# Designs tried in a protein design chat: VH-VL binders against Proteasome subunit beta type-11 (Psmb11). Part 19

Target 1, 253 residues: Proteasome subunit beta type-11 (Psmb11), of Mus musculus (Mouse) (q8bg41)
Amino acid sequence: TTTLAFRFRHGVIAAADTRSSCGSYVACPASRKVIPVHQRLLGTTSGTSADCATWYRVLRRELRLRELREGQLPSVAGTAKLLAAMMSCYRGLDLCVATALCGWDHSGPALFYVYSDGTCLQGDIFSVGSGSPYAYGVLDRGYHYDMTIQEAYTLARCAVAHATHRDAYSGGSVDLFHVRESGWEYVSRSDACVLYRELQKARSLEQELEAKACGIYPEPATPQGARECKELFVEQEEVTPEDCAIIMKTETM
Below, E stands for the ipSAE of ESMFold2; O stands for the ipSAE of OpenDDE; V2 stands for 0.75 times the mean of E and O plus 0.25 times the DockQ between their complexes.

## First folded at step 4 (VH-VL)

Design q16 (from zb03 with light chain K55E; framework fv_zagotenemab)
Fold by ESMFold2-Fast, scan of step 4:
Structure q16 (fold): chain C 253 residues (1-253), chain A 120 residues (1-120), chain B 112 residues (1-112)
Amino acid sequence: as target 1 above (253 residues)
Amino acid sequence: EVQLVQSGAEVKKPGESLKISCKGSGYTFSDYWIGWVRQMPGKGLEWMGIIYPGDSYTKYEKNFKGQVTISADKSISTAYLQWSSLKASDTAMYYCARLEYDSGWYFDLWGQGTLVTVSS
Amino acid sequence: EIVLTQSPGTLSLSPGERATLSCRSSQSLVYSEGNTYLHWYQQKPGQAPRLLIYEVSNRATGIPDRFSGSGSGTDFTLTISRLEPEDFAVYYCSQSTHYPYTFGGGTKVEIK
């Protein structure tokens, strides 16, 4: 799996490979690893797409209930904290290990990383999955906040395509999404091998930088400048078994 | 049996007060939002507001705020719609409905309706 | 607020015929991929509304398979493949994607 997301002047980009696990001699259908939560929020998946989709379904329900009461959807930061709390309630199930939340709220584009142990980090770039060290190699060299929309699309496609070539557990196509103030857009699905062949002539130097990258899934935890969700939120809450039961009462794997 | 049962038809004069009811049974009443819908004679359906019986939090549609009061008593699984002073324009059929939010987001269970006639 | 426009206002047909009812939204009803909160209700004279189709295409419990829903974004259709005498009623579309929740004006399906 290789998923990535980054925040820039014109929104948040999310991209992922489409490789799915399957048995010997069986054709594996393409999987979607970027899941829309609501009109201005996307989530990435880690583990299986189905497992993470279950968490996003529960999250969507809670967000809608809160919107009914408050008259507006929670911020991306508030949503990330809610997701972290929900995942923490079900420790040991390993339904979804790590996710990135990509959204647009009243403060503009926002990106958060959420891990099943309750970790919640705000940042500008995140990559998750076995291919993430390879994706980071491309992202770290090419990213800048003021990039154009086309530069951002190219960077995201290049990073995922490069990772699919190097990581045995990533492959297939590259799904590309863009979150703007107007909502998320499914930009494209592109064959990773075709993209990688196009990149070889322009990006040979990037491969040398990977020699210094060493990582194991899940990806490196703390990008430069990332801030923990607890630093951003005023209040802290104890999550009881009763609270967890209410949130998850109708969910099944 | 999961159902919503509403109070019987009412005939009132302008200026009188009225309180009609919607009683839920067969499910945990305090866990579900209850909505109220008005249908004027020969007209379509229009949302009036919603209430969460668990804590009586209520939300009104813009055109009905201040016109009616929605309330609930979770101890007897009953929601209410009330007018302090009826007008002839309040003549309508009133329905209550339950919001299903566990497996989706829609109103799946409806009361039979309460006809309110206001005339002098 | 989201405005739902239903057409036609009245549809006059005979038993056995196919009915096609339209509902158009002033803005997208897509909340997320796979989640579009557009529903259809049937109301017979003197009766309460009954849920027919929820979230575009899902039949409610007890609803015959001659009723089907389709559509996406802003354009939605309710189809009754072969009208039965009991199907002559008023049909309303409704959205719960964004509060305030709204209903369409209704389409009356009447016997010719």
Scores: ipSAE 0.394, ipTM 0.733, lowest interface PAE 3.0, mean pLDDT 83

Design q19 (from zb03 with heavy chain S103E; framework fv_zagotenemab)
Fold by ESMFold2-Fast, scan of step 4:
Structure q19 (fold): chain C 253 residues (1-253), chain A 120 residues (1-120), chain B 112 residues (1-112)
Amino acid sequence: as target 1 above (253 residues)
Amino acid sequence: EVQLVQSGAEVKKPGESLKISCKGSGYTFSDYWIGWVRQMPGKGLEWMGIIYPGDSYTKYEKNFKGQVTISADKSISTAYLQWSSLKASDTAMYYCARLEYDEGWYFDLWGQGTLVTVSS
Amino acid sequence: EIVLTQSPGTLSLSPGERATLSCRSSQSLVYSEGNTYLHWYQQKPGQAPRLLIYKVSNRATGIPDRFSGSGSGTDFTLTISRLEPEDFAVYYCSQSTHYPYTFGGGTKVEIK
């Protein structure tokens, strides 16, 4: 698996490979690893797509209930904190382990990393999965906040394509999404091998430099400047033990 | 049996107070939102508001805020709709309904209705 | 507030005929995650409303297959392919996409 997301002037980009696994002697359909949560929020998956889809279904329901109470959807930070609390309530279950939440709220584009132990980090770049060291090699060299939309799309496609070439457990196509103020957009699905070959031809020197750099970015690398969710949360909304119990009870119903 | 049972018909004079009830059974009452709907004689359905019995959080439609009070007592699985001072224009059938929020955000279970008649 | 406009106000039809009921919303009923929360309820005289169709096109449990819903965005239709005597009732569309939840004015299906 290789998933990545980064925040920039024109929104948040999310991208992922489509490789999935299934039993012997059967064809595996392409996997979707970027899941819409609501119009201005996407989530990535690091476990099986089916397991992570269950978490996002529960999250969507809880966000809508909170919107009913408060008159508006929670901030991306509030949502990340809620997801972290939900995942930690289910500790000891091998479901979705790590995710990135990619959204746009009253503060603009926002990106958070959530881990099953309750970790919640705000940052500008995150990559998750076995391919993430290779993706970070490309991202770290090419990223800057003021990049154009087309530069961002190219960077994301290049990073995932490079990771699929290097990581035995990533492959297939590259799914690309863009979260804007107006909502998320499914930009494209592109064959990773075709992308890699085209990039290799056009940028052979740069690709060789990326290949040399990739070995020094171990997973789970956190981008410099990432900040704890608690430090950035303006309007605090606590998830209580009662909230946790209700979420768990409803999921088992 | 999963059901909502409402209190019986009421005949009142303008200025009197009234509290009607909606009792749930066969499910965990505090886990579901309960909505209230008014239907004036010969007219359509009008949304009034909603309550979460687990913590008594309420939301009102603008036209009903200040006109009625919605409340609940989760210990007896009952929601209430109350008027401090009835008007003739409050004459209507009042329904309570349970919000299904896992699948589709629709009202899947309805009370039988309480007819309220306000006349001098 | 989302306004739902139902048309016609009254349909006078005979058993065996097709009924087509329209519901139009003042704004899109697509919720932020992509689902459309438009529902249809049936009300017979002296009875509480009953859920028929939820989220545009899904039949509620126990509802006969002669009832179908369709539509998208702001334009929605309830179709009864072949009216039975028990289908003469008032039908309401309702939205739960945005609070406050609202109902259409109703379409009365009456015997001709």
Scores: ipSAE 0.276, ipTM 0.666, lowest interface PAE 3.4, mean pLDDT 83

Design q23 (from zb03 with heavy chain I50W, light chain S32D K55E S96D; framework fv_zagotenemab)
Fold by ESMFold2-Fast, scan of step 4:
Structure q23 (fold): chain C 253 residues (1-253), chain A 120 residues (1-120), chain B 112 residues (1-112)
Amino acid sequence: as target 1 above (253 residues)
Amino acid sequence: EVQLVQSGAEVKKPGESLKISCKGSGYTFSDYWIGWVRQMPGKGLEWMGWIYPGDSYTKYEKNFKGQVTISADKSISTAYLQWSSLKASDTAMYYCARLEYDSGWYFDLWGQGTLVTVSS
Amino acid sequence: EIVLTQSPGTLSLSPGERATLSCRSSQSLVYDEGNTYLHWYQQKPGQAPRLLIYEVSNRATGIPDRFSGSGSGTDFTLTISRLEPEDFAVYYCSQDTHYPYTFGGGTKVEIK
């Protein structure tokens, strides 16, 4: 499992892999690890998505009752504290261990980490799951609050893709969500193989552009003997944090 | 058996006070929100306000705040809608309704209505 | 405040005909994935409203299957597949996705 979220000028990004660990099944369907709580709030999952979904259903009901009383939804901070208190009070159920709450309220984009012992932390970047150390490597190098929307999407996809390559328990596709003032949007589901190919292409393009900037120009091509496909795709390269930085640069060009 | 029963029709003069009731039966009254709805003759439905009988927390819609008082007595499973001084413009049918939220969010149970006529 | 606009205001039909009633919201009624709090109520002359359809498409207890609800986001429809004499009434849509809770203006289904 690799889930991540980060807060930036234009909202909160949440992203996750889709690999399932359904136990004794011969084949497991893709897992959804980012769950909407309400129009301007998403939650990530830790452990099984079904267990966390149960807590989010209880939370959603409580938030609606509080909206009826107050005339407005609680802040993201208030919601995170409520979830932490609920999980702590009902610890014997052990349904969900850790989550990130991603939202937009009267103060703008907000991100909180909540743990079952009652811990509630505000921050700009969180990653949860077995792949999280690898995702942090990418996020720490590429993140800044003033990122463009496109830079944020690319960073999130790269971070999850990197984690899926390094973590045996992450894989499949990357789900990407964006929480804006207008509400959350499901941006995309991207296959890991497609992301690896795009990373490879972006790296090759960056190297060519740097060579040309140094005054190295290719001579006009003349027809030569046909190359075998092996000469083009002999090796598959590992996804790295540097590859993600290159994609960010090439997409904004 | 699960029902909301409202008090009977009232005919009043402007300036008089009035308190109408809505009694729940067949369920745990203090566990559900009760809303009040006004329907003026020939017009549609409009929410007036809400009460949670468990703690008597009351919320009024903006157009009705200060015009009516909503209250409840959970010991007898009854909610109330009260006017200190009626106006002719208060002539309407008044309904109470229960908010179901354990298995979904909707108003599943309605009282039969109390017709209030205010005339000189 | 969310405004619900119902159309048409009056629908004149004969028993046996299909009725299609529209309710349009000024903003999305999707609270979260799988939860849209748009409901339909029926009111017969001289009677209290009764719940017909809750959360877009779920029939309330005792409601015949000729009644169905559909829609998403801001556009919702109540369909009565074959009008019975007892179906001539006023129909209201209502939302409780966001406080304050609001009703539509109603559609009167009357005998042609």
Scores: ipSAE 0.006, ipTM 0.521, lowest interface PAE 9.0, mean pLDDT 80

Design q24 (from zb03 with heavy chain S103E, light chain K55D T97D Y101W; framework fv_zagotenemab)
Fold by ESMFold2-Fast, scan of step 4:
Structure q24 (fold): chain C 253 residues (1-253), chain A 120 residues (1-120), chain B 112 residues (1-112)
Amino acid sequence: as target 1 above (253 residues)
Amino acid sequence: EVQLVQSGAEVKKPGESLKISCKGSGYTFSDYWIGWVRQMPGKGLEWMGIIYPGDSYTKYEKNFKGQVTISADKSISTAYLQWSSLKASDTAMYYCARLEYDEGWYFDLWGQGTLVTVSS
Amino acid sequence: EIVLTQSPGTLSLSPGERATLSCRSSQSLVYSEGNTYLHWYQQKPGQAPRLLIYDVSNRATGIPDRFSGSGSGTDFTLTISRLEPEDFAVYYCSQSDHYPWTFGGGTKVEIK
């Protein structure tokens, strides 16, 4: 699996490979690793996409209830904190280990990383999955906030394609999504092998430097520019074990 | 039998108060939201608001906030829609409907409707 | 709020014909294999509305298989493959993806 997301002037980009796990004698359908939560919010998946989709279903239900009670959807930050608290309460199940929430709210484009131990980090760039060290190599060298939409699409495709070339557990195609103020857009699905070959041909005289930028890197311990979600909230916004039980009550079906 | 039964038709004068009812049976009333929908003569369906009978939390569509009161009494499995002072523009068919939220937030059960006519 | 635009306003057909009804949303609805909260209701003259299709394509209990729903994003369709006399009614689409929940203006399917 390789999933990535980054925040820039024109929104949030989310991209992922489509390789799925299955029995060796059965053909696997392409996997969707970027899941819409609502019109202005996408989530990436880690682990099995079906398990992560269950958490997003629960999250969506809770967000609708809160929208009903408050008159507006929670911010992306509020949503990330809620998801982190929910996953933390049920960490023993490890149904979905890590995810990125990609959205647009009243403050503009927003991106958060959420881990099953309750970790919640705000940042500009996140990648998760077995291919993420390779994707980070490309992202860290090519990213800047003021990049054009076309540059952002190219960067995301390059990062996933390089990760699929290096990671045995990533492959297939590259799904590309763009979250704008008007909502999310499914930009494209591109064959990763074809894309990688095209990028190799384009490197020509700059091939050596670009190969260094897209090299193998160890998994980053802490994403650049990350801020912990607890720094963004007051104590009264904390989700308790009692709150977790209440949230999960609607899932007793 | 799972059903919603609404109170009978009403004929009122402007300025009068009115309270109509919607009684659920055959299911656990407090486990579902109840919505109210207005249909003016010859017009389409429009949202008024909803209530969760379990805790009596209500949410109104903005155009109906302050114009009507939605309430419920879970002990008798009944939801209510009330006007303190009716206007001729309140003439309409009023439906209550049960919200199925386990699978998709849709109205799977509807009352038969209460016709409210307001005229001098 | 999300505005649902239904077209045509009136569809005049004979029994046995296929009916195709359109519902377009002003904004993209959430899409993820059954996670789009777009529904269809049928209302016959003098009766309460009845659920036909929920979450884009799922038939409600007791609804004949001649009714089918499809679509994604902003463009949704209700198809009645072969009209029966009892199918002449007004059809409303509705979204519960964002609050406030809204209804389309309706499409009246009437005898030609």
Scores: ipSAE 0.000, ipTM 0.425, lowest interface PAE 13.7, mean pLDDT 79

## First folded at step 5 (VH-VL)

Design r01 (from q15 with light chain K55E; framework fv_zagotenemab; at its last look DockQ between E and O 0.53; V2 from the best seeds 0.00; counts 0 for: pae E 3.9 > 2)
Fold by ESMFold2, look of step 5:
Structure r01 (fold): chain C 253 residues (1-253), chain A 120 residues (1-120), chain B 112 residues (1-112)
Amino acid sequence: as target 1 above (253 residues)
Amino acid sequence: EVQLVQSGAEVKKPGESLKISCKGSGYTFSDYWIGWVRQMPGKGLEWMGIIYPGDSYTKYEKNFKGQVTISADKSISTAYLQWSSLKASDTAMYYCARLEYDSGWYFDLWGQGTLVTVSS
Amino acid sequence: EIVLTQSPGTLSLSPGERATLSCRSSQSLVYSEGDTYLHWYQQKPGQAPRLLIYEVSNRATGIPDRFSGSGSGTDFTLTISRLEPEDFAVYYCSQSTHYPYTFGGGTKVEIK
């Protein structure tokens, strides 16, 4: 599982892979790990899909009650504190979640991390899941608050695609969401293998253009991403053509 | 039998007070919001307000705030709609309804209605 | 406050015909993905309203399958596939996505 979220000038980005697995085996590449809470709020998941769905259903019910009684939805910060408190009260449920709440309220874009032990942290970048170390590597190198929207989308896609290439428990597609002042938008779902190949092609083209700008036309270097892409294709080779076709059909045809 | 039973029709003069009732049975009354809906003669439906009988929290629609009082007595599973001084413009059919809120706020159970007629 | 505009105001049809009722919202009724709180009620003459459809397309218990709801965002439709004599009534849409909750003005379905 790889989930990430980051806050920047134009909102909050949430992205995740879609792989669902049992131990080391892939079960279903189409699981949804970014879940709308309401029109201006998303949550990510790192536990089982059923556990996270249960918490978000309970959270949505409580938010609707608070809106009814108080005349407005709580802020993202208030929602994060509410979720943390709920998890503390409901500790007897065998639910284990780490989530990033991604929203926009009167204070602008907001991002909070909430863990089932009651931890509640504000921040600009969170990544969770077995793939998060790889996602953080990309995020740490490319993140800045004043990114353009397209830079933010590229960063998020690159981070998740890299993580799916390196982490055995991450894969399938990359889901990308953007929370703006007007609300969240489901931006894209892209095949992680296809996306990784496209990012490697774009990197090779950029290296070629940089070489031409310097007046030097070296042979394209074998980038580290090419080795990662080869590893991904090797993993794909171990899967039969029929298995690959099934995966491709379930993602989007 | 899950039902809401309202008090009978009322004929009143302007300036009089009135309290009409809505009794729930066959379910846990204090666990569901109760809403009041007005229907003026020949007109559509209007939300008046809602109450949670469990703690008596009440919220009025803007045009009805200060015009009526919504209350409940959970010990007898009954909600009330009350006027301190009726006007001829209060002539209407009044419905109570149970609000389902676990998956949305919609009225899944309605009372039979109470016709209130205010005439000089 | 959200305004729900129902059209037509009156729909005159014969039994057996298909009825299509429209409800348009002044703003989106999507609360979250998969949660749109737009509902339909039927009120026969001299009777209390009853719930037909909740959350756009879910038929309430005991409602015949000739009633169906559809739509998204701001535009919603109630369809009665084959009108029966008992279906001639007034139909209201309502929304509970945004406080204050509101009703549409109603569409009267009457015998032509």
Scores: ipSAE 0.315, ipTM 0.629, lowest interface PAE 3.9, mean pLDDT 81
Fold by OpenDDE, look of step 5:
Structure r01 (fold): chain C 253 residues (1-253), chain A 120 residues (1-120), chain B 112 residues (1-112)
Amino acid sequence: as target 1 above (253 residues)
Amino acid sequence: EVQLVQSGAEVKKPGESLKISCKGSGYTFSDYWIGWVRQMPGKGLEWMGIIYPGDSYTKYEKNFKGQVTISADKSISTAYLQWSSLKASDTAMYYCARLEYDSGWYFDLWGQGTLVTVSS
Amino acid sequence: EIVLTQSPGTLSLSPGERATLSCRSSQSLVYSEGDTYLHWYQQKPGQAPRLLIYEVSNRATGIPDRFSGSGSGTDFTLTISRLEPEDFAVYYCSQSTHYPYTFGGGTKVEIK
């Protein structure tokens, strides 16, 4: 899994791969790892898809209750704290869920990291999942707060595409979302392998243009062979059924 | 059986007080919102307000705020709608309904209704 | 406050005919992707309302397949594919996306 979100001048970008695992096979239908929680709130998720979906369902329910009581939704920060508190009640369970919660409230665009141990952090850049180290490598080089919308889209696509190229547990397509003041928008879905190839070509062209401009003809970089997006069979660690049972019990309390 | 059972029909005079009841059974009463809906004779459904029996938190529709009191006793799984002073215009059918919370916010369970007639 | 406008006010049809009922919202009823809280209730004469359709298109328990709901955003439709004698009733749309929750004015389906 590779998910990312970052805050910039024009809101929050959220992106994720769509590779899902079904049992021992990586070739599962595309999963959505960017999950709408509200019109102005998105969550990214890493972990077992079932567990993540359950937490967001519980979160939505709680938000609806609060909205019903208070007449308004809590802030993004309040929502993140709520989620963290909910998850913290299950500390000690073999629940490993990492989420990036992003939204736009009265204070503007906001981004939080929430972990199943109750950790809640505000920040400008978060990536979660097995591909996150690779995504951070791209984000750290390209991120700046004053990016244009197009630059931000490109950066997010690039980060996920690169991560999917390296991470055996990431792949499929790249979903891209933009949280604006008016709410979140779905931007695009692109094939991760195609996107990666296009990005590589674009980089090569830029390097050629720069080399031409500097009068330095770089030796043609031997095209590192298009590594076929080999469907890597990833052995799924058996998420013990016990973890799913615990999340269901919280709905009955 | 999951059900809401309301108190019987009431005939009252203007100025009298009234309290009607809605008893839930077959489910955890405290975990579900109860709404009250008015239906005047030959008219549509009007949302009056809701209560969460678990903590007795109550919200009123603006037109009914101060006109009625919604309450609940979770110990006996009962919600109430009360008037301090009835008017002829309060003549209507009154329904209690449960808000479902598992898959959404809709009234999945209705009481049979309580007819309130206010006449001089 | 969200205003739900139902049309027509009265629909006169014969058994076996198709009924199409409209409900228009003054604002979008989309809460989140996949979550639109528009519902339909049926009320027969002298009876309490019952849930017919929830969240645009889901039939409540025990509701026949001749009932279907559709729509998005602000425009919603209840369809009865073939009217049965027991289907002559008043139908109300309702929203719970926005507080306060509101009902439409109702559509009466009557025998022609």
Scores: ipSAE 0.089, ipTM 0.641, lowest interface PAE 3.5, mean pLDDT 86
ESMFold2 (binder alone), look of step 5: mean pLDDT 91; pTM 0.930

